# Ledger of designs, part 3: VHH binders against q93235

Target 1, 248 residues: q93235
Amino acid sequence: IFMKTLDPKVPRFYGKGTIIGVNPGVGYQPWLKERPDSTLIKYNLRDQKSYKAYLEQMKTYLTKYDSNATETRECGAGDSNDDLEKNPDALPCRFDLSVFDKGCSEKSDFGYKSGKPCVIISLNRLIGWRPTDYQENSVPEEVKDRYKAGSIAINCRGATNVDQEHIGKVTYMPSNGIDGRYYPYVFTKGYQQPIAMVKFDTIPRNKLVIVECRAYALNIEHDISSRLGMVYFEVMVEDKPVEEKKEL

## First folded at step 17 (VHH)

Design c81
Fold by OpenDDE, fold request of step 18:
Structure c81 (fold): chain B 248 residues (1-248), chain A 123 residues (1-123)
Amino acid sequence: as target 1 above (248 residues)
Amino acid sequence: QVQLQESGGGLVQPGGSLRLSCAASGFTFSTYAMSWVRQAPGKGLEVVSDISSSGGSTYYADSVKGRFTISRDNAKNTLYLQMNSLKPEDTAVYYCAKLEVEYGSTWYSFDSRGPGTQVTVSS
């Protein structure tokens, strides 16, 4: 869907009552610089050239995690960025990209070559914001099987009934969603923004699928009109012969 | 390189006033929304106020509404926070912050801030 030429420096959506808002927004990658007005991920499985730009965008995006070991620390189980607000000398937790090794790493071309494209899901950086856990009995049904306290669950579905019929099997990496240990966002050098990836395992060929991804925490509001807590994009994986440009 | 430098903080009695300034350099100031955030002792970071790139839109936290005024001079690359009727609970380090839209995102994010300026409200 071609959206009107929007200034890339201005958000398309604003928070309720504030410029940045208090409710997280959801973003995704890859978003191509050469197509700033398009939310469409479209490529041909038979044409490496067609998905090269997406791969490059993914790689470029992930470069921000190439942090100096001196600027971050390894965080084990039970560790988190909670101390960053209290201790200005504390090092932020290093994000582990290995969680994406099962089909969504650079080595696997982020699933594009195999026709199982991966999409990065992220939340905008809100200062002081932390995910609030659901109570066990209040976890939304759509994420109940994957939800873990301390995480932000992600769920992607077809935007329409037709899209839902076509979207197929979706895998989330990690399964629990975005790791909450990396919150809150603090103005500190070396901070690494946590992300999750969504892998489309059985997305159909030569069909456009409109995807809606939602982020789930108790303090994340979902609203379709304002697009709070969710993001839309389109995926089309083509399987067509590559037309040989006859050199005129 | 993006540089932000706050000034104007200090010690003031309750009911007093301060005006904070933030000098910006290293980017096109007039094209970015800006924010003031603060961190009180033992508390987390909170947004105090934000302002659009043109200055046409402003936001205030409920705790400061009616007392604080955010403004900007794009010609001088400076952000301001006029703080009136100061209270002890306003004691905090105040930071000037740059807002930006990350490419691929349709939302503002906090990006960079200055070293901060201390505001202490005490009798």
Scores: ipSAE 0.689, ipTM 0.850, lowest interface PAE 0.7, mean pLDDT 92
Fold by ESMFold2, look of step 17:
Structure c81 (fold): chain B 248 residues (1-248), chain A 123 residues (1-123)
Amino acid sequence: as target 1 above (248 residues)
Amino acid sequence: QVQLQESGGGLVQPGGSLRLSCAASGFTFSTYAMSWVRQAPGKGLEVVSDISSSGGSTYYADSVKGRFTISRDNAKNTLYLQMNSLKPEDTAVYYCAKLEVEYGSTWYSFDSRGPGTQVTVSS
């Protein structure tokens, strides 16, 4: 019989030199498993049930960061995962979710109940990859005010001129993006993949906004046709009357 | 949970051959792409070869093209690496690695590896 392929509704991009490649891809959450071919985040502020699935997906995704002091170590300023390549007994840096407590945590429904939804931004796991810094005079304009050496900056914008008018204020958590201390990934047991979140503070009601987010380091290529270094998703926060038959 | 176990390593003379195997369990092997990754003494990890879930697409590092052949038997949940014309620079621990497609992404990520098998090419 013919060989089975992976689900055709989950598009895959191939890198250079391997199936996975050497240039990071960018992913986002929440992405609903029950609608695997959709990148739309759509809900009604007046209907708590309309965003329940997004909350559950965020909570499930974040369970990987539950603390285990025996498999990770606390990393302060100047610490990194550099030892992991040369010392198999070294512990990876612990990723602390408390940076998201200002509006992108479970207590605030990740911003959904206030119409300020949070979206997780991540890079796929490449073996041995780590961010390379821009020189001060070469930092791209869209991230210059937030860029810090040793980090991967994130910028989200409206995909079209209309979307740029509508996207409104975006808060980046952390402001500098993803800290480089969590690199490299080298299959270390207990590794905690670093993430950032973006919060859409003033996104309009009842309007579809197409969002493009890009990750910035000198060694991250951007290519629109191949989707290198970027991700697209759509946000629609409705504010409409609900059906009278619905409860909580 | 995911279990990967490499075998078939050993000591071989330059120009010789070895066949590595990787037994997989704890996941639906036939739906995941797989990779062989190696680490030479004092060096970083190097991706040697990749294979798609069906076995229909394969990729090789330049250093091994024409000498190594990746294959899989989805009925036996086993990944293979046939290594011919071995050179001293092929000396390394060889790891079987599982790839995944992350939800919310259209990209592969490395997920897990086995404990490895030692290959030593020496006279």
Scores: ipSAE 0.411, ipTM 0.719, lowest interface PAE 2.4, mean pLDDT 85
Fold by OpenDDE, fold request of step 18:
Structure c81 (fold): chain B 248 residues (1-248), chain A 123 residues (1-123)
Amino acid sequence: as target 1 above (248 residues)
Amino acid sequence: QVQLQESGGGLVQPGGSLRLSCAASGFTFSTYAMSWVRQAPGKGLEVVSDISSSGGSTYYADSVKGRFTISRDNAKNTLYLQMNSLKPEDTAVYYCAKLEVEYGSTWYSFDSRGPGTQVTVSS
């Protein structure tokens, strides 16, 4: 159900037959607070002022991982948040932001300065929900090359044929998508929501590209009408001379 | 600070009824969707019922449909769960939970919960 609202306390989309639903929704960052009604990421790569707000939003969003880090534990490859259900005293797994160091970190201005902007992809927090793996032979073709069991693959494409022609090369960090070890979501102070980033490596300049990103797991439904399992946003990387406002 | 406090739990025989209440404070209750979640012994957390901020929309898990009724009194900052025809399978700790829309998301997420109230259905 689509319910467009400007109220940030009310969702735009609802689950089928339920308020929160059982199918995850997909969100993205940066979403500017000063433009709550806009899903457009637009900036001029020659003008730092134009993308500063996006950087700040990304930084602000990522601070949540630092704020509760002391209430987490380091998790190895064999660890997961499954322990949280078994042991209420267990600490949740710490999310490793270093996975974004190749072009999508704060140090790299999240790719904005270089004209390769990164976008955070996340799923809404559904209690008890965890991704279900595809069978090896049933992995959707669009994510088959990157899919790993235990993860939620992400795939972004142009919303239209024209957009698809323009979107260019897209890199996913990590390549396998959102790490499933951080599921299920449990009410705990130290819970860290797993995320992935999408980097637009060759997005054209001075063109608007409508992007559709989908999340892939066996138990994630995709529905365009209800927007289940996907998110839309627009990206426009401008490359224009910065007009020196002659202070008349 | 968001505070949620459940009450009304207890021991009841199969077929009996309980009414849970959740007192909310620390946020504008009337503007948030709310949920009842439960955790049975040895099981994970599951959503029992949801209600919109206005109370105009409700959701029920299949296991409780027709037996449970979620409601709210926004003037009293209170969420309710009327549980009828209780079954042993309904034995769980019941939590009231606040739903929120994280900025940048267009979907509800679970945010906070109360300490829970024990519901035990046993002969």
Scores: ipSAE 0.700, ipTM 0.855, lowest interface PAE 0.7, mean pLDDT 92
Fold by OpenDDE, fold request of step 18:
Structure c81 (fold): chain B 248 residues (1-248), chain A 123 residues (1-123)
Amino acid sequence: as target 1 above (248 residues)
Amino acid sequence: QVQLQESGGGLVQPGGSLRLSCAASGFTFSTYAMSWVRQAPGKGLEVVSDISSSGGSTYYADSVKGRFTISRDNAKNTLYLQMNSLKPEDTAVYYCAKLEVEYGSTWYSFDSRGPGTQVTVSS
C-alpha cells in the first residue's frame, strides 16, 4: 500500500477551471500530522492517550487566533471586515472563540473525553469572496431552521443512508454556522479566519460513521465529484476497556 | 520570512502593454502556486490570474483572458504577468500572491502578498 505521502503543499482538490477556484472548499480539523493520509477520527473515550493527539492538533490549530490577536480589533454586532478592502489601516475583526465554550472548548477537551467529539469546519481563504445570502424563501430545507443571513450555514450528514442512521444528533457552534462578518479575506497580518464547530452529541460507540459536511450560501456550489462546498471525514468513538500494558 | 516584491507597473496608454514581475524570497518558490491579484479604485480585490507550481496550469479571469499571460521562472524565483491591450478598466494596484494549502485543508488558500505595483491605463 504505497502510502502516497500526501505532500502537504499540494491540494487534493482544485477549483473548477482554476487552481484555487471561485467556489469555496471546505476543510476540517483535527487532521493529524502523523496520519496525513487518514481522514479518520478514531479514539477510545476511556483512553486519554488515544485522543491526546487530536486534542493537541485542535489546540495547535487554535493557537493562530492568539498569535495575531494584538493586530485585531473587537467587533460588535454591527461590525465586519467589509471595510478592510477600502481602508488599509483598518484592523480586522477578532474572532471570538468563546462561541465554542459549550462543549467544544479546550476546557472540555473539545468533547472527546465525553464521547461527543467536536470538529472544526472552515472554508479556504478566497480573496474577495463573500457569502451571498439566500432569500428567505430559498433557504435549503436542511439548514432552514438554523440559517441566518450573513452567515454560512453548515450541515453535516451521514454520507450514506446507514451513516445517516448512525450519526445521531449534531450540534453546530454557532448554530448559524460560520460568521460572515469576517469576510472578505484580505491580506492583513491580523486576519482571523472564521470557523465553526460541529459536535457529535449522540454518535454511536464502536461504529464507524462517514460524515459529509456541507457549507451553505447562495454562492456556494455543492458538487460531489469535485468536492466543492463539502468535506468528508470519518468518526469512530470507541468505548472499550483499556488493556493495562502489564509492564513485564 | 516570505517576501514578495512586485515591479513593472506604471502609466500606459490604452492599447499599450506592461510586464509585471514579482521577485520571491524566503520560501521554495518552485513548490508553490502563485497568483496575481488586483484592486481597482473603489473596488474590491479580484484574482487576475493564477499559475501552478510547475507552470503547467494557468487560470485567467474573464476580464483579462486573451490579453494577459501569467508565467514563472522558477530558477529566478520570479513570477510574471504580461499585460497586453490594456484598458482603462485594468487600472489597479497589482499584487503578487502566494498560495498555500493549510494543513487539514485539501484546498489552496491565499497566504501572502507583496506591497503591490500601480498600473494606470489612461489616455
Scores: ipSAE 0.696, ipTM 0.856, lowest interface PAE 0.7, mean pLDDT 92
Fold by ESMFold2, fold request of step 18:
Structure c81 (fold): chain B 248 residues (1-248), chain A 123 residues (1-123)
Amino acid sequence: as target 1 above (248 residues)
Amino acid sequence: QVQLQESGGGLVQPGGSLRLSCAASGFTFSTYAMSWVRQAPGKGLEVVSDISSSGGSTYYADSVKGRFTISRDNAKNTLYLQMNSLKPEDTAVYYCAKLEVEYGSTWYSFDSRGPGTQVTVSS
């Protein structure tokens, strides 16, 4: 039960008549380079070798956030990348991975060894796009308790009723989702794409769960048929005895 | 190291034509979609046109549709923009940009651009 996957080298074209689109697409990690046509995250909790490739993909993806004080700046409330489009000397905002230290860092094998796998959620990089805010009374119900103006909330659910029954508790890091201060995207060296992670705290063993994650901002459109504003992947955490190889 | 170098800009009169080129190196050009983006004085970046890796699919901003043509020569690792019927509003720095698809995404993202070439349309 796999969602349709697209060839990462020749993607489908989406959006308002553009190859890159004007509405953000949603992506996830880990996606194994050795299995580029698959969106399945499957491993055996009793076999570290079965999830090692996912750990390596996560580590490799995250190396782009190595600290460099000369190529980035610290950003607080009111700061954003808006100045970078017109000011070549301005530095992009720094993204600090420490927000993931509570169970979605390398120290915890990104949750894989405890059966609570973490998945990175990101938006594709568009020129000139930045999130706009819902009014308080228009925030979608599934993100209402976690929504913060200036951010892009993330919510993940089971793709079908059965998957939703099985998906269990999901922890969002940061709780508010992807921070909007890192927008807009700019070409400058040192740009750090903001991300969020979702941790599947109570996903069942030996069951395939189809997950749908959506990104929420007023100017993010959702469309199931074109997968606009959302991403699908499958998770299967096995808990099976490890078979020994027979050898003479 | 990805290298993109634009050329072919200059000063032209309204109604004139220019052809921009972008020489690409440091990556397998034929497997990546490409874009022309521009920045007019006092304005932000605007996507002008996109082209798929094979050249089979293209996009044009409404402001240039019917006047500009994007193309590519994968044997020469070169991206082109033919600009006809130029208007003063087309005055901008034009950038050649590489697109990519990150694993785990079915969507193009902007990756990198060249230093740009100036196009000035004035009488």
Scores: ipSAE 0.400, ipTM 0.728, lowest interface PAE 2.7, mean pLDDT 85

Design c81
Fold by ESMFold2, fold request of step 18:
Structure c81 (fold): chain B 248 residues (1-248), chain A 123 residues (1-123)
Amino acid sequence: as target 1 above (248 residues)
Amino acid sequence: QVQLQESGGGLVQPGGSLRLSCAASGFTFSTYAMSWVRQAPGKGLEVVSDISSSGGSTYYADSVKGRFTISRDNAKNTLYLQMNSLKPEDTAVYYCAKLEVEYGSTWYSFDSRGPGTQVTVSS
């Protein structure tokens, strides 16, 4: 059954208080260029052509992380982009895609062939924003077991009761989400926007699942009306004969 | 090749006025939202004001609301910031910044900025 709970012509959202805002918005990939007003990820496991465009979009998006050692630096524990606001000649931290090698890389077709699609989660690039940590006793329940100070945790759930029953097991990569060392955003050639991925391990076949993902840091407000701190997309993994489509 | 060039900075007395300009080239200026951001000595970047691609929507930081006016002339590919009633706290380098909705998001993100123009408000 193909159900749309969101208007397929999703309007562009302004941030809180300005066009750009001071509270992060959440984005996702893959989003097909051919259908810019649709948030649907739909494909048939039996038809490689039905998911090839999603793979190509993922690959194209990730090319920004190709090695450019002259424009980035290695960052370890305690390193961050803090110096870059004061020194535009300093190199930004390099983001390493190998964290996704556990089923959300090109080697695994980002999970699409196996019916366990991966989705990239990112925050829009804001000036001067960086994550603020929860105190240990104030971490929201839905991310408590995965939360790490200095990070932005990600959690995805079904948008309705039915979607929640269907969404199944979700794997977060990294488990603790987006690393805060890459903040704040800086205007520099080598800047590498940090990301996380979500893998839908047991999403049902031939059922539309509406997904809500939220980003968690003390200074990320969640508001359903303005979509602050969250993103919605739909996933439908079909398993049908190629010459026939079924609904219901 | 996106290019942004600010001008119109300088030294002014408290209560004075300045008008900043930003010449844009290398992209279709009229289709992008724009922002003025500033950096005071020893501080991080602060968003001063935003303007939509058409100029129909504008926003201001609380610290400048009522004193600063953002505008644009899409025929001249130029962004403006009229700064009135200047205070010493407005002393900063002011940057013209291009915004985008990066493909794969419904949210605006910062993309690029110019080299900036110095504004100094001092007796």
Scores: ipSAE 0.310, ipTM 0.670, lowest interface PAE 3.7, mean pLDDT 84

## First folded at step 19 (VHH)

Design c83
Fold by OpenDDE, look of step 19:
Structure c83 (fold): chain B 248 residues (1-248), chain A 123 residues (1-123)
Amino acid sequence: as target 1 above (248 residues)
Amino acid sequence: QVQLQESGGGLVQPGGSLRLSCAASGFTFSTYAMSWVRQAPGKGLEVVSDISSSGGSTYYADSVKGRFTISRDNAKNTLYLQMNSLKPEDTAVYYCAKLEVEPGSYWYSFDSRGPGTQVTVSS
């Protein structure tokens, strides 16, 4: 069980050449601050109380998009945050959370109630960084079917062979991954960090699954030892009777 | 509220020196890694240098190695960048940036920056 202690104040890894480095890291939510040493998402389908904290964390995380919405602009398909580099007075693009409405929204309890939990995937905020597109013939096989130029594809798999057998069907929202239009990161008050969600549609019950999620762009390096371009977490969806605490 | 304010920029001839300062407030300065970033005309933002919370670790972009020195005074909540042997290519707006570990991530992220200070290196 790859339980890594995450100190919210100290990074586990340092970049090459700089503290942050030039290669994106990958993060996930929900991560519970009350359990900082745990990367485990564990809850019981039969116990709403068991997944309440995860729901609240997801809600809290997503609140930031509403909080600074007035400091953003609507962006169409042809718009991007590239303009921010040219025009310091330009407003950053508003992130569209509606892309998660198919099972990963608050209305659906982010899939937790139904036993199809959703996880948010993000990249750490590197200044000036933007995804570089693969050439058509150089797209990695594991994301080839979902890859779109201008986006960062996400692929999650079991960390081990056993986990891969157990992880089941995974849905990505949006399918193409993180929308690259929201890059580069430019330190504006209204900047909205782009994210994607991963939905575990057929994850087994009462089994621990170690998940590895990787982000894909030409300029994203993958390295297991340094955890570049990837993140690990564990998911366990229990389906067990809730033991009534006998009020002694 | 996190506040960062850069100072010390100006016009200098090639080969000259400048010392930038960044006054920090609104957070426990001593517990956060800090960075200097810059944006040259027509170019994107780039990291110039960064320093750990304690000051025990420093990093520099290749373009400034040997010429620039990052330091901090945690008692004064101030970040510094000593810039020596300045080149025209160093002309940019320089920003002080606060780094933060993103929850659920192994990595630092750039969190906030100041309004910047202009550095112009010209003969």
Scores: ipSAE 0.710, ipTM 0.861, lowest interface PAE 0.7, mean pLDDT 91
Fold by ESMFold2, look of step 20:
Structure c83 (fold): chain B 248 residues (1-248), chain A 123 residues (1-123)
Amino acid sequence: as target 1 above (248 residues)
Amino acid sequence: QVQLQESGGGLVQPGGSLRLSCAASGFTFSTYAMSWVRQAPGKGLEVVSDISSSGGSTYYADSVKGRFTISRDNAKNTLYLQMNSLKPEDTAVYYCAKLEVEPGSYWYSFDSRGPGTQVTVSS
C-alpha cells in the first residue's frame, strides 16, 4: 500500500501526488538543487548573476529533448504513443521544443532578463496513465477558451486574492497545454516527457506572488489541501540597485 | 552512471516459484523508492510492485496480490521479488526501476531499465 508519506524526503519537499496510475502530481522548473527546500523563484532584474542559476537549470533540464533520430520518431496530429504498450520496437514521439521559441527559449533567457519569467509545467510520469477528455459541456471555465480534446490544459492563478490581483497576464505555451499524444507514459528508452511553459508577462516588481498552477483533464483530481493536480511556487522579480563589494 | 541488473528469471511450470533480484549501482540505493515492472509479449508495461526507500511500505498490483512479495536489502543495494503460485499470465520480461522524485514531480527512471529478466510460465 502507498501511503501519502511513502518516503519522508518526498512528502516534505514535494507534492503529495500518487506514485501509481490514478492521479498525477504536477511539477515545475526551474527548481534549484542547491536550495532543495525552496519553491521560490526570486531574482533582481538589475543583477544578471541573480538569475543565472535559473537559466542554467532550465538549460540542463531541457537537454533531454536533444534530437536523436534512432531513439524517437516524428509525430504529427493523429499520431500517438499508443503502440508503445504493444510493440517493443516502436519509437516514442519526439517532443519538439520549437513551440517555446517565442519568448521561452534560451535566446530570450527564458524571459528572465525581460522580467517575464517562464516556468515549465509537467505531470509526474505514471506508467499506464493517459488523459481522458472532458465532455464539451463539462470543461472547467478556467480553461474553456484554451481546451483541446486530447490535451491537458494548464491554468495558473494567484493563490490568494492579493496574489491574483498581482499575477497579471499569463501566456500558456502551447495555448492548449500538454499534448496528450505523448501518453501513455511508457517504460522505454528514448521516451520524451511532454511539457508546457507558462510565461508571466506582467508580474509586478518587488512583490512576492504565490502562484498555483493546475492541470486539467477529466481524470485529474484537484484537492487543495493535499495539492493533488496542482503545484505551488512563488515568484519575486526585483528591480533594485546592486551593491558593490568593498575593494580592500 | 545508474546501473540496474535484473536476474533470477527462467522457465517454470504453473504453480511454481521464482525469486528475482536486481543489483543496483551508481546511485544511493537506500534513498530511492524502487519498483518492479513487467511487459508481457504484445502488451504494454504493467507496474507489478513498489517499495519505499526504507522498505516500510509496499504496493502490489491486483493481479499479483497474495502471490508476490517485494523486498529490499539496502546494505547490499539489492531489490527482490519473490513470485509464488505463478500463472501463465505472469509470463513477461521483468524490469527493475528507480523512482525519481523532484519538487512537484516524480517519474520512473528510464536510465534504470536494463535488459530485464525473462519469466516464462508454461505447461
Scores: ipSAE 0.043, ipTM 0.479, lowest interface PAE 5.8, mean pLDDT 81

